VH-VL binders against q9ut70. Designs and how they scored, part 29

Target 1, 155 residues: q9ut70
Amino acid sequence: MTIYAFYIYSRKCECVFAHRWKPSDRNSMETLVSQLEQNSIEDDMEKLIFGVVFSLRNMVKKITADQDQFMSYTTSKYKLHFYETPTNLRLIFITNPKIDSLTHVLQQIYTTLYVEFVVKHPLYTHVPPSAEEGGINCEIFRITLDRFVRTLSCF
Key: E = the ipSAE of ESMFold2; O = the ipSAE of OpenDDE; V2 = 0.75 times the mean of E and O plus 0.25 times the DockQ between their complexes.

## First folded at step 22 (VH-VL; framework fv_namilumab)

Design z05 (at its last look DockQ between E and O 0.37; V2 from the best seeds 0.59)
Fold by ESMFold2, look of step 22:
Structure z05 (fold): chain C 155 residues (1-155), chain A 122 residues (1-122), chain B 107 residues (1-107)
Amino acid sequence: as target 1 above (155 residues)
Amino acid sequence: QVQLVQSGAEVKKPGASVKVSCKAFGYIFTGYYLHWVRQAPGQGLEWVGWIDPYSGDTNYAQKFQGRVTMTRDTSISTAYMELSRLRSDDTAVYYCAREGWKKGVDNYFDSWGQGTMVTVSS
Amino acid sequence: DIQMTQSPSSVSASVGDRVTIACRASQSISKYLNWYQQRPGKAPQLLIYKASSLQSGVPSRFSGSGSGTDFTLTINSLQPEDFATYYCQQSKSYPLTFGGGTKLEIK
C-alpha cells in the first residue's frame, strides 16, 4: 500500500474530512507500513498539515485568493500532496515518499467527486463544510472516494 | 437501523473448526470495515481481526494468525469468521462489530452483533 | 502490544452517585481510546470515542477525559440503567486491546 490517507481542510484550517487506508496482512510488508505503526503517520503529520494549511491560507489570501495551488512535500517517511481550490478548500494525500505527485488527482477528486456528492447533496453536508457542524458527513462521498483511490495504479 | 445478526451457538470438540456468520442490515455492507471480537467467560474483550468487505483484505491479531480465516459474501451482505484447531480456551462469545465512520476516527465499533457462543469441550 | 489496565475492577454505588473509572495504557496512545458499556447478557455498546467524544444517543451524564496514558470515564448522577460492565479500548495500533473491565454494581 502506497497511499496512506486523504484529508480535506476548510478555509479555517480545520479538518473537515479524513480517510485512512488500513494496512492489510497481504499489503503491510510490501509497503513497509507495519501493523504497530497504524497511527504513527497521523501523530507525526498533524502539526505539519496544520502548518502547511495555515501558511497557505495566509499567503493565498494576500496574493490571489482564487487561484489554484499545487504542492508536494517529502520526508524520509512520507510525501504530502496538496491541492487548494480558489475558495480555499484544501485537499491532501499522504503517501509513500517514492510516489510521483498526485496533486492533479486531488483536483480531479474535487471537480468530480466532491462537486457531485457533496455540493449536490445539501441534506447531508452544508457547503462550505465546517468542523463545528461535523465536517463532510456524506457516506456516498466517502465510499466513492475510497473506491476511486483504490483504482489508481499506484495504490 | 444498522443491524448485525449472527449465527447460533456452536459446540465443538478440540481440534475441530467453527465458522460463525454475521449478516449486515441497514447500511452499505462493502463500505465499512467489519471486526471480530471475542469474550471468554469471566474475561474481557479480545480483538481477533478485521475484514474489508469491499476487497476481501484482512488483518488478524498475531495470536490467531494461521488459525483464523475471515471471508464475506457481498451478494448476501454476510461476513464469516472461521477458527480452526480449536482448543478449550477458545470457548467464548464471538462478536462481529462494524467500524464506524466519523471524520478521521478509526477502530471504534459503533454497532455489534448479538454474539455467538462457541463452546469447545472434550 | 499495548496493555490496557482498568481500575477499579468493581465498584458498588447508589443511584445519584458520581462514579469514576480509570484506564491506563502501557504506552502513549494520544487520544485514541474508546469506552464501551456492556449490560449482562448483551453485546458491548459504544459510549465514548477518541477519549472524550460522546456517541450519538448517549446521555450527557457520561463523559470521558484524558490523553497519553491516563484516561477517565465519569458517570454523573448514576441511573439504574447504568449498572453494567465498562471497558476501555485503545484504537492506536494493532492488535486493538481492551481493558479488563469495571463492573458497576448497585449498593
Scores: ipSAE 0.629, ipTM 0.827, lowest interface PAE 1.6, mean pLDDT 84
Fold by OpenDDE, look of step 22:
Structure z05 (fold): chain C 155 residues (1-155), chain A 122 residues (1-122), chain B 107 residues (1-107)
Amino acid sequence: as target 1 above (155 residues)
Amino acid sequence: QVQLVQSGAEVKKPGASVKVSCKAFGYIFTGYYLHWVRQAPGQGLEWVGWIDPYSGDTNYAQKFQGRVTMTRDTSISTAYMELSRLRSDDTAVYYCAREGWKKGVDNYFDSWGQGTMVTVSS
Amino acid sequence: DIQMTQSPSSVSASVGDRVTIACRASQSISKYLNWYQQRPGKAPQLLIYKASSLQSGVPSRFSGSGSGTDFTLTINSLQPEDFATYYCQQSKSYPLTFGGGTKLEIK
C-alpha cells in the first residue's frame, strides 16, 4: 500500500527489472508519473525515475563530494530509496513519503533474492548484473520479491 | 500452458445471487492478479474488478461495489466471483482473466477463461 | 473515469487489405493501452500491450502505435482469421475501461 514500485538498473543505466504494486492509493504513483512526465521521454517511467536519481546523486556529489551518501529523496508525494551494489547495480524503491529509509531492505533484496534467484539461477542465460537485453524475466524472483515486500511492516 | 477454466452457464431470477468459478492451470496461481470482465450480449467489455490470489485483496469497480465479492481458494487454484441482487442488466458473459506481467507493465490480460454466461430473467 | 472511444464502430475489408482502427482516450493515458481481438463466440485475446508491444504469439501483421490520447491498431494484409471485433483498453487508472469495439467484417 505504501510501497509503490521497485526497479533494478544495470551499470549501463538500463532498467532490467520493474514492478509496480497495485495501490489502494494509486493516485500517489500516478501523480509521480505526471510530475515526471516530460515530452522528451514519452511514458518511460523507468527512465524518468533513473533520471531523477542520476540528477540527485550528481547534486549530492557537488555538495558533499560524495555521491554515495545519497540514500533517499523525499518529496510531498513520494520517497525514493536507493541502493547501489558493488557491481554497480542500482535498486530503487518508490514509496509513500512517510516511509523510513528502505536502503537496508534494498540491500537485503539484492543479497537474498536477486543473488539467489537471478544470479544463481541455472536457467538464466544472461550473466547478471550486466544482464540488459530482455531484462530480468525471472518469475520466481518477481513472485518472491512481491511476497517479501508484502511482509514489510511499512507495506 | 496457461489455462483458465470457468464454471458453466447460469440462469437466475432477479434478486438472486450467482457465483462463478475460475480454475487456473499451468502457472503459479497466487503469482498473478486475476480480473473479472463481463460482456453483455452484443455489447462491449466491462471491467468488474481484480483479486490478488495471494493476499485475497480486491478492487471492485464502483458500479459493482456492495454487490460483487471476489474470493479464491488457493488449495485448488480457483477464483470465485459472486454477484448478488441480480438485475436483468447483469445478463452477460463473465470472464476471468489473468493479468500479465512484463517488466512492470500491469493491467493487461494475457489469458482469459472461456467465459460463463449468466442470464437474469424473470 | 476514462472514456475510451473507438472508430470506426465497424469496418468492411477484404483479405490482403490494410486496416487501421483508432482508439481515443478522454484524457492522457500515456502508453497504458492494450488491444484485444475477440472472435465470434470466443473470449478476447491480447494482441498489443503498452500501446505498441506485440504479445508473444501474435502475428507481426498486427501493430500498435500512439501515446497520450490517440492510438491506432494496424493490421497489415488481413487474413481470414482476422475478421473479428477489436477492443482497446486503458490500463492507466481504475476503473479499467474498454473502447466500444470495432467489428471488422469481410467485404
Scores: ipSAE 0.695, ipTM 0.887, lowest interface PAE 0.9, mean pLDDT 89
ESMFold2 (binder alone), look of step 22: mean pLDDT 93; pTM 0.955

## First folded at step 23 (VH-VL)

Design aa1 (framework fv_cofetuzumab; at its last look DockQ between E and O 0.39; V2 from the best seeds 0.00; counts 0 for: pae E 2.1 > 2)
Fold by OpenDDE, look of step 23:
Structure aa1 (fold): chain C 155 residues (1-155), chain A 122 residues (1-122), chain B 111 residues (1-111)
Amino acid sequence: as target 1 above (155 residues)
Amino acid sequence: QVQLVQSGPEVKKPGASVKVSCKASGYIFTGYYVHWVRQAPGKRLEWIGWIDPYSGDTYNNQDFKGRVTMTRDTSASTAYMELSRLRSEDTAVYYCAREGWSRGYDNYFDSWGQGTSVTVSS
Amino acid sequence: EIVLTQSPATLSLSPGERATLSCRASQSVSKYGKSYMHWYQQKPGQAPRLLIYKASSLQSGIPARFSGSGSGTDFTLTISSLEPEDFAVYYCQQSKSYPLTFGGGTKLEIK
């Protein structure tokens, strides 16, 4: 398994959805998590992730103006994939560093899953991001997302 | 409502195998991990392992040293746990449990089967 | 593995009283601002029932008199005012690391 986690952040920069996949090999995500834990980070992991993305995005804008798009950030241990929707939602994948850019996949998730099952779903509910269940409370979206991701060739 | 219904009590001899079933209803079976937990008399609950009903992937507690096999039948919404090379110490009530969902794999159990008593005696 | 120690082993109280149950982990079960400690109630002859997940989140359908707190290695389950149906065994469980482990339980009995 090469895809570790998926996040959605609102236009207010709050994590409204998070999903982590159980690694088949415990030496992958758990190792990464262990390493990150050693940094004594007191803040929520979700906030940390967005903080990094926010900083990188701002850097890109300062250097190359708005014509440049932030797509991914790679380390020796993981790759962060990024997509921002026209409505300023931020979708993020955390994967193995060897995985090619999944920006197009994130876009597809937004257009075919998020819009369909979250936005148009009659049972759509938005709970505050501070809730443990996340801001997006849509079981169909979660399950469909999981299945979709598992069909990816890189999974 | 979410329900997990397990198979009936078992009495086995040492060295035999036991296979416990867990039929799920009231939710999308392949959408939630299923865990197995046992409770011996007078002892604390012991985690056995989990299965992903969608993929069939499994992860077992290493303390069982390969004696545990977890499977599922998606068409029947049923999970199975087989324990081989039974010992007297394996006498316990065995539970299947659905993993609750919060952020993906928090590994808490929001629904439980009623339990299956397994007695191993010569 | 992470060993969970619950105290007291037995707690004798009367209906209407406040109950405080402790669970101590041999190592921290918190990471990135989250605590992976959960609480269950078990009555004789029944399966455990989830009360609290992730240290302080109340499971749907559980009365508000139940609450959880703590971080790191020390966690507490509190029942603000005991009802007759609350007398049971309570278990803590950690999911910070595999293997998942449970505490030895606290028996809450009627005084």
Scores: ipSAE 0.529, ipTM 0.850, lowest interface PAE 1.2, mean pLDDT 88
Fold by ESMFold2, look of step 23:
Structure aa1 (fold): chain C 155 residues (1-155), chain A 122 residues (1-122), chain B 111 residues (1-111)
Amino acid sequence: as target 1 above (155 residues)
Amino acid sequence: QVQLVQSGPEVKKPGASVKVSCKASGYIFTGYYVHWVRQAPGKRLEWIGWIDPYSGDTYNNQDFKGRVTMTRDTSASTAYMELSRLRSEDTAVYYCAREGWSRGYDNYFDSWGQGTSVTVSS
Amino acid sequence: EIVLTQSPATLSLSPGERATLSCRASQSVSKYGKSYMHWYQQKPGQAPRLLIYKASSLQSGIPARFSGSGSGTDFTLTISSLEPEDFAVYYCQQSKSYPLTFGGGTKLEIK
C-alpha cells in the first residue's frame, strides 16, 4: 500500500478530518510486519504533522514554483504531501516516500469533493467544527474520498 | 435503521467447517468495515478479524490465520465468515459487528448482529 | 498483545447507587491525547451494545448517566445512578494495537 492517510487541519492546527487506510493481509508479507508498520506509521505521522503544522505557524511561506518540495519530509517510510486552501485549510497525504507529489490530487479533493459535499452542506460554516465537536462529520464526503483515492494509480 | 441479521445456529463435528452470514441493512454496506468476534460460553469476547466490504480486503487475528476466510456479496449487502478445521474449543457465539467512524483509526463496534451459535461436539 | 484486566469481577449494587467499573491495560492505549478504549454492555442472550468510545465519548442513544474517563493504562466506566435495566455485564475493549482485545468483564448485579 502506497497512500497511508489523509488529513484536514484547520488554521488553528487542529485535526478536523482524518482517514486512514488499514493494512490488510494482502497489503503485507506478514501480519507481524504489518502490525509493526502500523504502529511505526502512527508514531511517525504525529511527529511529521506536528512538525509541518508548527513550521507553518512560525514561518513566512515562500512563493516558489517548487512549494511542494519545501513541505516534503522523508523518514525511512513516509512522504508528506501538503496543500493549503485559500481559507487556510491544510490538506495532507501521508504516503510511501518514493512516489511523486500528490499536491495536485489534494487540490482536486478540495475543489471537487470538499466543495461538493462539505461546503454545499446546509449547515456549512467556513470554520469547521472543532475536534471536540467531531470535526467534519460528513459520511458522503468520507466514502467518496476513500473511493476516489482508491482509483489513483499509486494506490 | 442500522441492522445486522445473522444466519441461524449450527452444530458441527470436529474437522468440519462452518460459514456464518451477516446481512446488513439501513446503511451504506460498502462504506464501513465489518468485524467478526466470538464468545465461548462464560468467556470473554475474542476478535477474529475484519473485512472491507468495498474491496474485499481482510485482516485476521493471528490466532485464526489459515482457518478463517472472510468474504462478502456487495449486491446482497452480506458478509460471510468461514471457520475451517473446527475443534471443540471453537464452540461459541459468533457475532458480526460494524466498525464506527470518528476520524482516523476507529476499530470500535457501533452495531452488532444478534449472534450465531456454533456448537462443535465430538 | 494488550491484556485488559477489569475489576471488580462482580459488583452488587441497588438501583439509584453509583457504579464505578475499572479497566487496566497491560500497555498504554493512549497516544497524543487520544485513548483507544471502548466500553460495551451485554445482557444475557444478547449481543454487546456500545456505550462509550474513545474513552469518554458517549454513543448516540446512550443515557447521560453513563460516562467514561481515564488515560494511559487506567480507565473507568461510571454509571451515576443505576436503573434496573443497567444490571448486565460490562466489557472494555482496546483498539490501540492488533489484535483487538476485550477485558474479562464486570458483572453488575442487583443487590
Scores: ipSAE 0.517, ipTM 0.794, lowest interface PAE 2.1, mean pLDDT 82
ESMFold2 (binder alone), look of step 23: mean pLDDT 93; pTM 0.956

Design aa2 (framework fv_cofetuzumab; at its last look DockQ between E and O 0.38; V2 from the best seeds 0.00; counts 0 for: pae E 2.02 > 2)
Fold by OpenDDE, look of step 23:
Structure aa2 (fold): chain C 155 residues (1-155), chain A 122 residues (1-122), chain B 111 residues (1-111)
Amino acid sequence: as target 1 above (155 residues)
Amino acid sequence: QVQLVQSGPEVKKPGASVKVSCKASGYIFTGYYVHWVRQAPGKRLEWIGWIDPYSGDTNNNQDFKGRVTMTRDTSASTAYMELSRLRSEDTAVYYCAREGWSRGYDNYFDSWGQGTSVTVSS
Amino acid sequence: EIVLTQSPATLSLSPGERATLSCRASQSVSKYGKSYMHWYQQKPGQAPRLLIYKASSLQSGIPARFSGSGSGTDFTLTISSLEPEDFAVYYCQQSKSYPLTFGGGTKLEIK
């Protein structure tokens, strides 16, 4: 497995959705998620992840102006993939560092899964922009996302 | 409503195997991990393992030393737990349980089967 | 494995009283500001029922008189005002690390 985690952050920089794969590896595997979980800190890890992304994004904007966009951040242990929607929703993948950019996949997740099952879903009580605030408790979105990710060739 | 219905009570001899079933309804079966937990008389609850009904992946408690086999039938929305090489200390009520969801795999159980009594005696 | 110790083993109270149950872990069950401690209620002949997850989140359908608190190694389940149906055994459970483990339980009995 090469995909470790998925996050959605609201326009207010709050993590509103998180999904982690392979919970069995929590104690034994050297995945980023597992390692991070073992090295717990007082601060919210989800906020730290966003902090890194925020800093990198700002750096890109300052260096190359608005013509450039932040796509991914790679270390020897993981790759962070990033996509920001026109409504300033932030989608993030954490994967193996060898995985190619998944920005287009994140965009697809937004367009085909998030919009469909979170925004337009008749049983979902939240409407934009309220849907971007607070936690996303949409079962269909969660299940469909999991299935979708498992179909990816890089999974 | 979410329901987990388990198979009936079992009486086995030492060295035999027992297979307990857990039929799920009221939710998307492949969308939630199924856990197995047992409770011996006068003892604390003991976690056995989990299965991902979608992929069939499993994680077993190593304390069982390979005696546990978890499977599922997606078409029947049913999970199975088989315990082999039974011992007297395996006498317990066995539960299947659905893992709750709260922004990830948090490994708490929001729904339980009614339990299956397994008695191992010579 | 993480060992959970619950205290007291038995708690005798009357309806209307406040109940405080303790669960202590042999090591921290908190990570990234989250605590992976959960509480269950079990009545005789029945399966456990989830009350609280992640230390302080109330499960849907559970009365508001139930609440959870704590972090690190020390956790508490509180019942603000006991109802007759609340007399049962209560278990804590950690999911910080595998194997998942449960406490020995606290029996809440009527005085």
Scores: ipSAE 0.359, ipTM 0.805, lowest interface PAE 1.8, mean pLDDT 87
Fold by ESMFold2, look of step 23:
Structure aa2 (fold): chain C 155 residues (1-155), chain A 122 residues (1-122), chain B 111 residues (1-111)
Amino acid sequence: as target 1 above (155 residues)
Amino acid sequence: QVQLVQSGPEVKKPGASVKVSCKASGYIFTGYYVHWVRQAPGKRLEWIGWIDPYSGDTNNNQDFKGRVTMTRDTSASTAYMELSRLRSEDTAVYYCAREGWSRGYDNYFDSWGQGTSVTVSS
Amino acid sequence: EIVLTQSPATLSLSPGERATLSCRASQSVSKYGKSYMHWYQQKPGQAPRLLIYKASSLQSGIPARFSGSGSGTDFTLTISSLEPEDFAVYYCQQSKSYPLTFGGGTKLEIK
């Protein structure tokens, strides 16, 4: 399995959407090993996402340009791919460390899926909804995102 | 309204196979994992595995690997679980269940089928 | 594999009383303040019904008298004032690690 998880964090450093891809029996003859690795990666990834989100929030106070930001971070077990919009919406992939950067895919998800299904959502009074309010709970966004990611050649 | 309707009771002899169906309605079938769980009389619930109805990919509890096959028919919105080489200890009620979603997958089961009684006896 | 131990095995109480059901995991089912523990109710001849997910989140349609708490290895389901329909078997289930596992159950009986 090459793509493990996708996350959206709000301006307030709040996780408002999460989606994980499950390891199947097809992925390896040692499916238990891949399951253990995914669980371990999720724990380490939460530490990295917090560190990245915290670091970028503090850095933005010194940056005057209103531009999209792209970054990746790699360990021996996983790679974090990061895209931040000018409004400090943060889109993240967690993948196998050997995968080329997916930051362009994160931008595509923002422009084609997030805008269409979340920004234009008729019932959201503000965007993104807070995690306490249930976050991004749009079923069609989740399903469309899942299907889109599964079309990627690296998946 | 989310519904999972399972096939009727089965009586099988040791060594045979059983195939249980689970027909989904009231939601996007291919958008949610389907799990299979069984419960022998007076025993705790036991997780069998899951199927992704979109891709057909599966993940089985190691205790059942080699004996369980999970499939689906997306046009019929139906998941299937087949258990082979049946033994008397496979006598149980078999449930299908839909995995819930609340900002992400956490492998909890928010909707259950009514259960299919499988009896294995000589 | 994570083993879940529920106690007591049987709890005999009257309507109107508070019920406290315990579930202990053989290893932590929590990370970063999130707990992968869920609770189900099962009445005789029926499928389980989800009550609480992620330790403390109440499933829609479940009465507010049900609540969940705990973290790490120790979790509790509480029913603040028992109704006649609450007498059933209750199971905890962890989703931290595969295989997914259930506790042995607590049978809540009318005294």
Scores: ipSAE 0.554, ipTM 0.815, lowest interface PAE 2.0, mean pLDDT 84
ESMFold2 (binder alone), look of step 23: mean pLDDT 93; pTM 0.954

Design aa3 (framework fv_cofetuzumab; at its last look DockQ between E and O 0.42; V2 from the best seeds 0.46)
Fold by ESMFold2, look of step 23:
Structure aa3 (fold): chain C 155 residues (1-155), chain A 122 residues (1-122), chain B 111 residues (1-111)
Amino acid sequence: as target 1 above (155 residues)
Amino acid sequence: QVQLVQSGPEVKKPGASVKVSCKASGYIFTGYYVHWVRQAPGKRLEWIGWIDPYSGDTNNNQDFKGRVTMTRDTSASTAYMELSRLRSEDTAVYYCAREGWSRGYDNYFDSWGQGTSVTVSS
Amino acid sequence: EIVLTQSPATLSLSPGERATLSCRASQSVDKSGNSYMHWYQQKPGQAPRLLIYKASSLQSGIPARFSGSGSGTDFTLTISSLEPEDFAVYYCQQSKSYPLTFGGGTKLEIK
């Protein structure tokens, strides 16, 4: 398993959607090691995402003249893939550090799945719903996203 | 209407195996993890493991030391748990449960099967 | 493994009274701004029933008299005014770390 988590953050830096992929059981020391690595990544998750979404994204914009809408950030343990829409919606993957950028996949998730199931959702009064309102709670979006990500060759 | 309906009670001898079924209805079966949990008479609940019905992947509590096998039949919307090399201390009610959804997976169980009584006696 | 200790083991109260049930974890169950502590009710011969998830979120269909609170290692289930149907065993369960574990239960019985 190479893709660990997917998040959507609102313009207000609120997490409005989260999905994590669980490691499988192999009945071995490999399984134990994988569980320990995933726990370490999850413990680090909010600190790093806050940095990227709020502080580091702003620093990157100030350094680069092209004002790139997307960035990746890599440590020895994981890579964060980032895509920001024109309306400041932020889509994030957390993956194995050796994975090539998935920014194009994040763009595809936005234009196909998010637009179809979240933007066009008949019960949302605004998009995305705030975290206090429960965020994105659309079952079909979650399931379709999960299945789409599992089709990726790097998954 | 979300439902989990389990197979009937089982009486087994030590050393045998038991396979419990859990038929799901009223929701997208492959979209939710299914967990197995047991409760020996007068004891607390004990987590056995989960299965991802979409992929068939599993994760088991190490206390079962490779004695548990979880499978599913997606066309029948049914999960299965098989426990082998049964001992008297495996006597318990076995439950299947669906993992709930809020905004991420959190490993809480929002719907439960009625339970399957498994008795292991010599 | 995270050990959950529930207290009291038995709580004897009358209908109309307020019940307060405690669950203490051997280590923090907080992650990413959430507390991964959940509460279940179990009546004799029945499967457990989810009451509260993520420490304080009320499950759909559960009466508003049930509430949950706490963070870190200390969690509380509160029933504001007991009804006759509330006399049962209550379990807490954590999902911060594998293996998932349950508390020993608090039996809420009629006085």
Scores: ipSAE 0.547, ipTM 0.802, lowest interface PAE 1.9, mean pLDDT 84
Fold by OpenDDE, look of step 23:
Structure aa3 (fold): chain C 155 residues (1-155), chain A 122 residues (1-122), chain B 111 residues (1-111)
Amino acid sequence: as target 1 above (155 residues)
Amino acid sequence: QVQLVQSGPEVKKPGASVKVSCKASGYIFTGYYVHWVRQAPGKRLEWIGWIDPYSGDTNNNQDFKGRVTMTRDTSASTAYMELSRLRSEDTAVYYCAREGWSRGYDNYFDSWGQGTSVTVSS
Amino acid sequence: EIVLTQSPATLSLSPGERATLSCRASQSVDKSGNSYMHWYQQKPGQAPRLLIYKASSLQSGIPARFSGSGSGTDFTLTISSLEPEDFAVYYCQQSKSYPLTFGGGTKLEIK
């Protein structure tokens, strides 16, 4: 398993959705997420992740004169993939560091899964901005996301 | 409504195997992990393992030393737990349970089967 | 494994009274700012029923008189005002690490 976690952050920088994939054995085959969880970090992991992304994004904007987009951040242990929608929704993948950029996958998740099942779903009466500011409690989105991710060649 | 219906009571001899079934309904079967938990008389609940009904991936409690095999039939929305090389101490009520979901890796159980009594005696 | 110790083993109270149940873990069950402790109710001859997950989140359909609190190694389940149907055995369960483990239970009986 090379994909560890998926996060959605609202325009207000709040984590509105999180999914962590289970390793087969937490004791012997721990993912980065599992390892981080074991380190008893006092700060919320979701906030920490966003803090890193926020800092990197701001740095990119300051350094490059041209329109530059933050796409990924890689360490020896993991890669963070990033996509920001036109409405300032932030989608994030945490993966194995050897995985190529998944920005296009994040875009696809937004356009085909999030928009379809969270924004346009008949059971939801909220407007898109409202959906992006509150927690996402959509079972269909969660299940479809999981299945979609499992079909990826890098999973 | 979410329902997990388990197979009937079992009486086995030491050294035999038992296979318990858990039929799920009222939700997308492949969308939730299924766990197995047992409760011996007068003892605390003991976690056996989980299975991902979608992929078939499993994680077993190592205390069972390879005696547990979990499987599923997606077409029947049914999970199975087989315990081999039965011992008297395996006498217990065995439960299947659906893993609840909050942020995807929480490992709590929001729905339970009614339980299957397994008695191991010579 | 993480060992969970519940106290008291037996709690005798009357309807209308407040119940406080304790669960202590042999090591912290916190990770990523969350506490992975859960509470169940079990009546005789029945399967456990989820009451609280992640230390303080009330499961859907559970009465508001149930509440959970705590972090690290010490957790509490509180029933603000006991109803007759609340007399049962209560278990805590941790999901910080494998294997998942349960407490020994607290029997809440009617005085």
Scores: ipSAE 0.413, ipTM 0.826, lowest interface PAE 1.6, mean pLDDT 88
ESMFold2 (binder alone), look of step 23: mean pLDDT 93; pTM 0.955

